# VH-VL binders against Putative dimethyl sulfoxide reductase iron-sulfur subunit B (dmsB), part 53

Target 1, 262 residues: Putative dimethyl sulfoxide reductase iron-sulfur subunit B (dmsB), of Halobacterium salinarum (q9hr73)
Amino acid sequence: MTNYGLVIDQERCIGCQSCSLTCKQENNVPMGQFWNRVLTQGGDHVDTPSGDYPEGGDGGTLEMTYQPTACQHCENAPCVKVCPVNATYTRDDGIVEIDYDKCMGCRYCMAACPYNARVFNWDEPEHRPEDGTGDVAERPQGVVEKCTFCSHRVEDGLDPACVVNCPADARIFGDLDDDDSTVSKYIAEYDTHQLLDEKGTDPSTYYINGEMSPGRPWKSKKLESELDDDEAAKAARRRSGSVENGYDVTPHVPAETAGGDD
Key: E = the ipSAE of ESMFold2; O = the ipSAE of OpenDDE; V2 = 0.75 times the mean of E and O plus 0.25 times the DockQ between their complexes.

## First folded at step 18 (VH-VL; framework fv_bermekimab)

Design a01 (from z02 with heavy chain F101Y; at its last look DockQ between E and O 0.71; V2 from the best seeds 0.00; counts 0 for: pae E 2.2 > 2)
Fold by ESMFold2, look of step 18:
Structure a01 (fold): chain C 262 residues (1-262), chain A 122 residues (1-122), chain B 107 residues (1-107)
Amino acid sequence: as target 1 above (262 residues)
Amino acid sequence: QVQLVESGGGVVQPGRSLRLSCTASGFTFSDYAVHWVRQAPGKGLEWVAYIDYDGSYKRYAESVKGRFTISRDNSKNILFLQMDSLRLEDTAVYYCARATYTWGFRDAFDIWGQGTLVTFSS
Amino acid sequence: DIQMTQSPSSVSASVGDRVTITCRASQGISRWLAWYQQKPGKAPKLLIYYASSLQSGVPSRFSGSGSGSDFTLTISSLQPEDFATYYCQQYYKFPYTFGGGTKVEHK
């Protein structure tokens, strides 16, 4: 059974905004809206550190922890429960989606989401299927939208765009029900937390703080060997066949989808 | 009884101003988006303006942009249409209409007032 | 703006007749279409929303169908109170627009 999730390594994240901008390009997100926002835990707004800047290079402290925040794809999702027309729903693979032909634009789900992860298309969205925008669906007026886990990419065997284009390798996507997946291994190995855990939403997005992870395995077949000493040799042997299987770990090369596993 | 009642229509001179009111009763007015729709004598229906349930978002037909202003006072259950720089083509019965669902955006109109007539003198 | 073309502009019918009215949008509007009935000197009354959903209190002889750009309103057996003008309206995106109306008259 597939149950998709995301790990964000806050120790690796540098706050560069690549995930938010790549999301806009991949999904044709309307001007002035973001499905993913990079917040700071030590400041009052995006990209604001807390503490004192060093003056002249002496004294002072700078506390900076970035929190990229999008839809958490909750297993116990308030947005699904509140929708009067069942336009928002949870797929069998854990992705929370919106059927835009059913969405009437009431925005109850926006009020219910404790992460403020949902946005509303008040105006007719710009349609830009130019070379730079890729081949994605038009964004309709009068509906609520959010991060989709790039289900269009995932169904084709690709990782979400924000995952593959993170320059700090801070984003790991995979099957939470597969104990051998990188995402599951990182949740088991590292101290993780879920945003607003007391709300009982059961997010599918986890945040690493405290120890830096090796990052996304597409960088090297050897990255997961650092995760578990007993499993390092087994993981390296398993990964060594991936290139000969016709799949590169470089995400801009489309992967062949296995016969309807998505 | 759920109802909308328009008032403030009358006979005006071109270029003058007029303020229409729509008083809501029998439902929680502040939960609903409301619209103005007009109908020239013997003609069809024309959507005029929209205001969201809390007044934070407004939209206008192109023919009235810059001349008409929709507003609401949720504490008094009143919808307004301020009509400035009136023209002869603004001659119509003006209806206020309620969106069907609470917080309605993409909605049909389930409750209508009986309308108030705006006409011109020479 | 989305143009709504309604046909016919009028129809003569007798009590008991089946009446159909069509409405065509200039672009796809999914199912975001409503039908209204208006009698002389009265405000419009909502009959059908979301292309085919019957408003509360509307008799089942009224039905709507269609999706995309082509829609119909059907009165299966015309009653004396059904002589009126009928309007379609798209509410897919602003500005919301109405069809030109169809007057259903006594034969």
Scores: ipSAE 0.510, ipTM 0.787, lowest interface PAE 2.2, mean pLDDT 84
Fold by OpenDDE, look of step 18:
Structure a01 (fold): chain C 262 residues (1-262), chain A 122 residues (1-122), chain B 107 residues (1-107)
Amino acid sequence: as target 1 above (262 residues)
Amino acid sequence: QVQLVESGGGVVQPGRSLRLSCTASGFTFSDYAVHWVRQAPGKGLEWVAYIDYDGSYKRYAESVKGRFTISRDNSKNILFLQMDSLRLEDTAVYYCARATYTWGFRDAFDIWGQGTLVTFSS
Amino acid sequence: DIQMTQSPSSVSASVGDRVTITCRASQGISRWLAWYQQKPGKAPKLLIYYASSLQSGVPSRFSGSGSGSDFTLTISSLQPEDFATYYCQQYYKFPYTFGGGTKVEHK
């Protein structure tokens, strides 16, 4: 059976935000909302490294990794379980979607999602341009929305927009149940991890640890057995890099519409 | 028993203010969005205002926007409607109504109060 | 704003009659439509929600149908206690809006 998944190679990611913007355009995501975010690991704030930069530029300890984050399309999705009206559901192909005609806006799914991947249309959605740019229908006020792996494209045999428009080829999409798929081969070849794996959500998204400097070619990687000792040591260092700094899963609290007391 | 009870209606002069209250009982008030709906004598129903379960989100009908303020005290199980700059066209029975689902944003009204009448002195 | 056009404004019927009331929305509202019954001097009572879901405690002679913009409330066999005014309401988006009402009267 088809089970779609995504691999994100963080070493190849250059933090260009193309995935976020392309997603917004393709899916007519309302102004102020994002289905696909590019977070960072490193310092205390987004787009900040950890460590120090010496005056001479040599021997610095600065480290930063980009962490593209969207709906993980979990096999054991808490958002599906908590939905009182079964608006959130898992498709036969593993994509987790929302029936917007059933969604009553209770936001239980938002509370249940450990990845903070869902957004809510408090007001009537605004778009730029006004008619949107995507091929999917806009969603109304009062519903939750999130990444669909661009199901409308996938149904046409196309990759998600965020994958197609990634300039660094950091995103690999495909059928996880197909051993011959690029995504399956990639997962088999590289050391991957899943976000918040301790939560038991069983995400359909996999990450490869990386550094701020992209350089790993995902199509032409040597087998580990073919690496020289130096390359193997580098690879081992990359695997041992404890992502110490937790994912900033802070919910984007919509800016309080300051009711102007005027 | 699940119940809403409105109070605070009466006879008022144009331009004056009035504060309506709706007291909830028999359910967890803080889990439900609530609404004000009014009905002029011999007329249909008109939605007036919405407040989310935690009070963080409010909406008003255009006819009352800028004049009416909806608020709630979840600790006391009370809904309020502060009505300022009252007009003759505001003459109505005012109902408070509960949304059907817990934490629901869009919902029908399953529980209604008996209503409280607001009229104007000639 | 979404306008709700309810028809007829009044209907004369006898006990046992089938009564049909329609409501049209000025735009698509999916199934986010409710029907209420109101008797004189009383608060409205919810009959149907989500276009066709019967509210708990409401007799099965009441039914709702429709989706998108056209909706219908049906009373299969009118009972003496059913003489009242009925309202449709959309809750698809703010502002919520009601139909003009239909008064069901004795023939």
Scores: ipSAE 0.861, ipTM 0.939, lowest interface PAE 0.6, mean pLDDT 89
ESMFold2 (binder alone), look of step 18: mean pLDDT 92; pTM 0.946

Design a02 (from z02 with heavy chain T100E; at its last look DockQ between E and O 0.01; V2 from the best seeds 0.00; counts 0 for: pae O 6.6 > 2, placed apart)
Fold by OpenDDE, look of step 18:
Structure a02 (fold): chain C 262 residues (1-262), chain A 122 residues (1-122), chain B 107 residues (1-107)
Amino acid sequence: as target 1 above (262 residues)
Amino acid sequence: QVQLVESGGGVVQPGRSLRLSCTASGFTFSDYAVHWVRQAPGKGLEWVAYIDYDGSYKRYAESVKGRFTISRDNSKNILFLQMDSLRLEDTAVYYCARAEFTWGFRDAFDIWGQGTLVTFSS
Amino acid sequence: DIQMTQSPSSVSASVGDRVTITCRASQGISRWLAWYQQKPGKAPKLLIYYASSLQSGVPSRFSGSGSGSDFTLTISSLQPEDFATYYCQQYYKFPYTFGGGTKVEHK
């Protein structure tokens, strides 16, 4: 049976936000909302490292990585379980979706999601251009929406828009139940982790730690098992960057620009 | 009183099947995930299988995957373990245990049954 | 899989003694660790959950500590009924795994 999943290579991610923007365009996500976020692990702000700048040139204390975060399409999805009207459901192919006609806007699913992956249409959705840019129907006020792995594209045999438009090829999508799929091979070759494993959600998204240096083989490139000893050693060193710190999946809410009292 | 009671253990031949049951009482069975844990004679504890509160999600130890099937009937407050293709290494006391609530929060095993013994005829 | 290394495998102690058992996980498991007591011919009994939370009805002489990969169960003053085998267990991710056990015996 098909079970779609996503691998995000954080080493390849350059924090360009292309995935976030592309997702917004493709899926007609309303202004001010994002299904796909690129979070910074490091300092207190986006695109800032943790640690201290070296007094004297030793840069070894600075650390920063990007963590693209969207719906994880969990196999054991709390959002599916808590929905009182069964608006959130898991498809046969493993994609978690929302029936917007059933959604009553209670937002219980938002509270249940440990990844903060869902957004709510508080107001009438605003789009720019007004008619949107994507091929997916807009959602009304009063419903919850989230990443669908671009099910409309996947049904056509296409990769999600965020995957296709990643300039760094940091995103790998495919069938996790197919051992011959690129995504499965990638997971088998590299050390992967999932967000908040302790929550028992069993995400269908996998992450590979990195040092923000693109270089991992992907698709037509050699897998790690195909690398020579020097290349393999280099790859191993890249993987050893242990993000010891817990996954902060808290969205950086932009500081509300204090509306000037005119 | 909150209680789990295992049954169905016995002496079996290798390659045969056996079905274990665990009956819950004293609590809302359908609100809890439940597990099977086994213990070989004189050995430690080994996790075997997990089933979610509504049976929608199941997990198995690699040692039993493809041979054992966990299921539940919430209307009867019963947990099952269908054991097929039994092996000598499956010899153990099998415990059912209660753990997490409805979703997303894993918990320790706070309630255990008395266990049921599965052994093999020589 | 996460390996749980429990030490010691056995300890000889007397009533009134302080007993300490350690459990090490092969990787970080936050606080998703439980401690169980098992007496011969009986099912395990939950003592500590979430590394340091005392289960209801368990005597206060039992305590758990630790986070990440290193954990400790402490019996402050061993009682006659405390002679048993103790197990740690991670429930951070599947498959759940147990420590090898520690048998607390009479000196």
Scores: ipSAE 0.016, ipTM 0.589, lowest interface PAE 6.6, mean pLDDT 85
Fold by ESMFold2, look of step 18:
Structure a02 (fold): chain C 262 residues (1-262), chain A 122 residues (1-122), chain B 107 residues (1-107)
Amino acid sequence: as target 1 above (262 residues)
Amino acid sequence: QVQLVESGGGVVQPGRSLRLSCTASGFTFSDYAVHWVRQAPGKGLEWVAYIDYDGSYKRYAESVKGRFTISRDNSKNILFLQMDSLRLEDTAVYYCARAEFTWGFRDAFDIWGQGTLVTFSS
Amino acid sequence: DIQMTQSPSSVSASVGDRVTITCRASQGISRWLAWYQQKPGKAPKLLIYYASSLQSGVPSRFSGSGSGSDFTLTISSLQPEDFATYYCQQYYKFPYTFGGGTKVEHK
């Protein structure tokens, strides 16, 4: 039985906003709205470095950890429980979705979500021209929206857009109920955490901090389950860090590593 | 009983201002979005304005935008419509109407007041 | 703006008759349509919401159907208290708009 989840390697994440921008492009997310936001953690305030500020050139260390934050697709989802018309629901594969034909815009689910992952389309959405034409498919007015795990892509055998287009290969999507999936292996092999896990929502998104993973180990846009045997074998070797004959699978260099030239 | 009661209508001169009130009782007013709807004599219904349950979001019909202001005082259970620069075409019975569900946005109107008449004189 | 066209403008009927009123939107509105009943000198009363859902306290002789742009209100067996004007209303997007009304009159 499939149960989709996401691993985000915070040691690889460089804070570039590619996941947020790709999400807007793929899902036609309106101007001024974000389904995925890249936050900082480790400072006194959100989006603040946790390091000390140098005093007249005295020693100090700046440290910033990026936290891409979207809907966690919770197994014990408070947003599902509070919806009076059952417009918000959990699919059999674990994806939390919204039936926009049922959604009446009450926003109870926004109040119930501890992650602030939901947005409301108050007005006719304003879209940027994609190729300078302005012919953009409209998001529905008067509904709550959020990250969908790109279920339209997943149903076509593709990884979510934010996963495919992460330049740091920091995002791994897969089946949490398949012990052989990369997402399951990384949860087993690395120290992971879930956001606000004390709330009991049982998030399907996990965050790696402390040790850098190999990142997303296959090149194609396919779901891992859709890889052929050769592709799957290459992915398994990349997880181990092996260099194939004539094929180098060196992990992407994250911003923290690149900024540490010393 | 659940009730909405409009007041503040009357006879005014064009170009003047008038403030309508709608007093709510029998339900938790601060949980509901409310609307103003008007009906000219012998004519159909026209939506005028919307305000969300906490007053944080408002929308207006184009015919009244810039002239009318919707507001609410949740501590007093009162909805207001401030009507400035009144025109002859604003002649109507004005109803306040409650959105059916708590915090509802896309809702039909389940509770209506009996209306207050706005008319003009020279 | 979404224009709502009702037909007929009026209908003469007797107690016990089946009455059908139609409402057409100028663009798709999914199922975000309501029906109201209004008697002279009184405020409208909600009958049907979400195209086909019966409001609490409304008799089951009232029914609604349709989606997209074409909608129907049906009174299966007209009663004396049903002589009134009926309005459809879209609430798909602002500005919310009403049909022109259908007056149901005693024959």
Scores: ipSAE 0.314, ipTM 0.674, lowest interface PAE 4.1, mean pLDDT 86
ESMFold2 (binder alone), look of step 18: mean pLDDT 94; pTM 0.959

Design a03 (from z02 with light chain S53N Q55E S56T; at its last fold request DockQ between E and O 0.48; V2 from the best seeds 0.67)
Fold by OpenDDE, fold request of step 21:
Structure a03 (fold): chain C 262 residues (1-262), chain A 122 residues (1-122), chain B 107 residues (1-107)
Amino acid sequence: as target 1 above (262 residues)
Amino acid sequence: QVQLVESGGGVVQPGRSLRLSCTASGFTFSDYAVHWVRQAPGKGLEWVAYIDYDGSYKRYAESVKGRFTISRDNSKNILFLQMDSLRLEDTAVYYCARATFTWGFRDAFDIWGQGTLVTFSS
Amino acid sequence: DIQMTQSPSSVSASVGDRVTITCRASQGISRWLAWYQQKPGKAPKLLIYYASNLETGVPSRFSGSGSGSDFTLTISSLQPEDFATYYCQQYYKFPYTFGGGTKVEHK
């Protein structure tokens, strides 16, 4: 049985936001909304590291990584469970989608999503250009939307737009149930984690552990017993899928960002 | 008993302001989006305004946009419609109505008030 | 804006008659359509929501059908208390819009 999944190689990710932009264009995502985000794990601002610069040309504690995040298409999806009208559902191929003809805009699913992956279309969609850029229908008002793994493309035998247009080849899409798929091979070969694995959502998205630091090994060559406390803590953090900035789960768009008629 | 009760209607002069109120009882007011709908004498129904359950989002009919303001006080279970720059064409019975489902955005109106009449002095 | 065209504007019927009212939207609205009953001097009453869901407490003689742009309210056997004006309403997108109404009168 086909079960689509996504691997994101954080070591290869350069934070260029191409995935966010191409997703927006392909899916006619309204202005101000994003189905695909690239978060910075590091300093207080996007594209900034935490820690200190090296002293004397050696050392330093600078640390930064990118955390591309969208709908995780969870195997155990809380959004599916909480939908009072069964508008959110899991397809046979593992893609979690929303039937917009059933969605009543209650936004329960937004509150239930630990990844803050869902957005609400408060107003009629605004696009630049006005006619949109994607080969998809105009986005409906009053519904929740999110990443669909570009199901419209997948149905045509194509990869999601964010995968195809990743300049760093950091995104791998495929069938998780096919051991010969590229996505399965990547998961088998590299050290990976899932976001918020303690939540029990079982995401179909896997992150290859990486940092914005060239030359770092993909997997440690040290035994666990050889790790110092800091290295051990870092390894533990990677295994747990912890995020530095976290996810701010909101059930709706704040009033100041909402398209009101006042 | 679940009910909405409108008040504040009356006779007003053109260009003046009027504030309508709708008091909710018998249900958790803060869980529901609410609307104003009006009906001119002998005419059909016209949607006027929407406010989400927490007041974070509002919508208006084009005919009242810029003149009317919808607001709510969830602590007091009251919905308001501030009507400024009133016109003769605003003559109507004004109803407040509740959306059917808790936190529903796209929803029908299951509970209506009795309405309050707004008319103009000749 | 979505225009709702309701027909007929009036219908004369007798008790026991089958009454059908139609509503057409100027664009597709899926099933986001409601039907209301209004009696003189009274507020509208919700009958049907989501095109075909019967509101709690509404008699089963009322039914709604349709999807997309064409919708129908049916009263299978008209009762004396059913003489009223009926309205369709779309709530697919803002602004919400009502049909012009259908007055069901005594024959």
Scores: ipSAE 0.872, ipTM 0.945, lowest interface PAE 0.6, mean pLDDT 90
Fold by ESMFold2, look of step 19:
Structure a03 (fold): chain C 262 residues (1-262), chain A 122 residues (1-122), chain B 107 residues (1-107)
Amino acid sequence: as target 1 above (262 residues)
Amino acid sequence: QVQLVESGGGVVQPGRSLRLSCTASGFTFSDYAVHWVRQAPGKGLEWVAYIDYDGSYKRYAESVKGRFTISRDNSKNILFLQMDSLRLEDTAVYYCARATFTWGFRDAFDIWGQGTLVTFSS
Amino acid sequence: DIQMTQSPSSVSASVGDRVTITCRASQGISRWLAWYQQKPGKAPKLLIYYASNLETGVPSRFSGSGSGSDFTLTISSLQPEDFATYYCQQYYKFPYTFGGGTKVEHK
């Protein structure tokens, strides 16, 4: 059975915030809110560099490690356990989701989440631009929102928007229960950590430090598990000859999301 | 018993202000959002204002915005409504009402006070 | 603002009658609808929340149904203590709004 996860290579991440902005566009995230935020890991305060400061204005070095942070889609999710109406739940594929018709806005899940990954619609949400690029419905006032691993894209065989649009190829998405997936291989091959792993939430998001990975193996919108052998061979030739950082998409028109009819 | 008791109603003259109080007992007041709801004599119910469990978020009906201020003192289990620039249309029985669930936002009102009458004298 | 329209404005009924009150929202509110009972000189009493959930201590002769924009409160067999005014209320978004009320009175 599938268990989706995400690897973020912090050695490749340049802090550009493309993941945050494409998430807002794809998911129709309300004005003034973010599902994904790029934080700093280092220095004395949030968003400060780590390393030596110049003495008297000269000398020293500044080092910044960026930590793109959204919902970790925890296997042992405290947000699921505290929801009194079971609006927050874990799917069979490991994605944590919210049923907005059940959410009563108590925000217990926000208090329980150690990652501050959830936001709340205190007012009627405003959106700029309207509708974005994805087929994601506006959420009402009075519900909690968070990263969905772009389940609407994943159900269509596509990678999340933040994965496909990372210019540093620092984000790898796939099935943690498939030992042949790139996400599983990177967890096995590189030093990884999970945020606040001492809290026992069992995050599905892993962070690489130390050795830089090869990054996302091909700039396809498709899940790696959906690439055929010919697509894999093209990706291998591309990486051995010329490797581009950009938006290289598999030719197809994405299937429309079912609009649902009651 | 779980109770809400309003006080501070009365007759007000043009240019005067009034402060309503609602005293809570029998439950942990600081765990609940609370509202003010009013009812003009012989008429229906009108929502007036909302304050979250910790006082950090407030909302008002358009008819009272800028004139009324909701507040709470969780250490004393008291909800307040400061009513400035009163008008004839503000004549009503004012109820305080508790949201049903702790931290409730999209929530019905399970506990109401007895109400306090505010009359604007022309 | 979401307007709540109740129908009828009054009902003349006898003990034992089945009484049906309707409430229509000016836009979809999913199931975020409550029903209250109010007797003269008293505060409203919550009967039903989330369109169909009976509040603790409310007799089972009261039931609610509906979703979206159309909702119904039903009293299956009217009792003498049920003569009162009934209000619906949406709590989907601010400002929370009430219907105009339905007075159930002795025939």
Scores: ipSAE 0.652, ipTM 0.855, lowest interface PAE 1.4, mean pLDDT 86
ESMFold2, look of step 18: ipSAE 0.639; ipTM 0.844
ESMFold2 (binder alone), look of step 18: mean pLDDT 94; pTM 0.957
OpenDDE, look of step 18: ipSAE 0.856; ipTM 0.933
ESMFold2 (binder alone), look of step 19: mean pLDDT 93; pTM 0.956
OpenDDE, look of step 19: ipSAE 0.799; ipTM 0.912
ESMFold2, look of step 20: ipSAE 0.592; ipTM 0.825
ESMFold2 (binder alone), look of step 20: mean pLDDT 94; pTM 0.957
OpenDDE, look of step 20: ipSAE 0.851; ipTM 0.934
ESMFold2, fold request of step 21: ipSAE 0.599, 0.606, 0.566; ipTM 0.832, 0.834, 0.815
ESMFold2 (binder alone), fold request of step 21: mean pLDDT 94, 94, 94; pTM 0.956, 0.956, 0.957
OpenDDE, fold request of step 21: ipSAE 0.865, 0.864; ipTM 0.938, 0.940

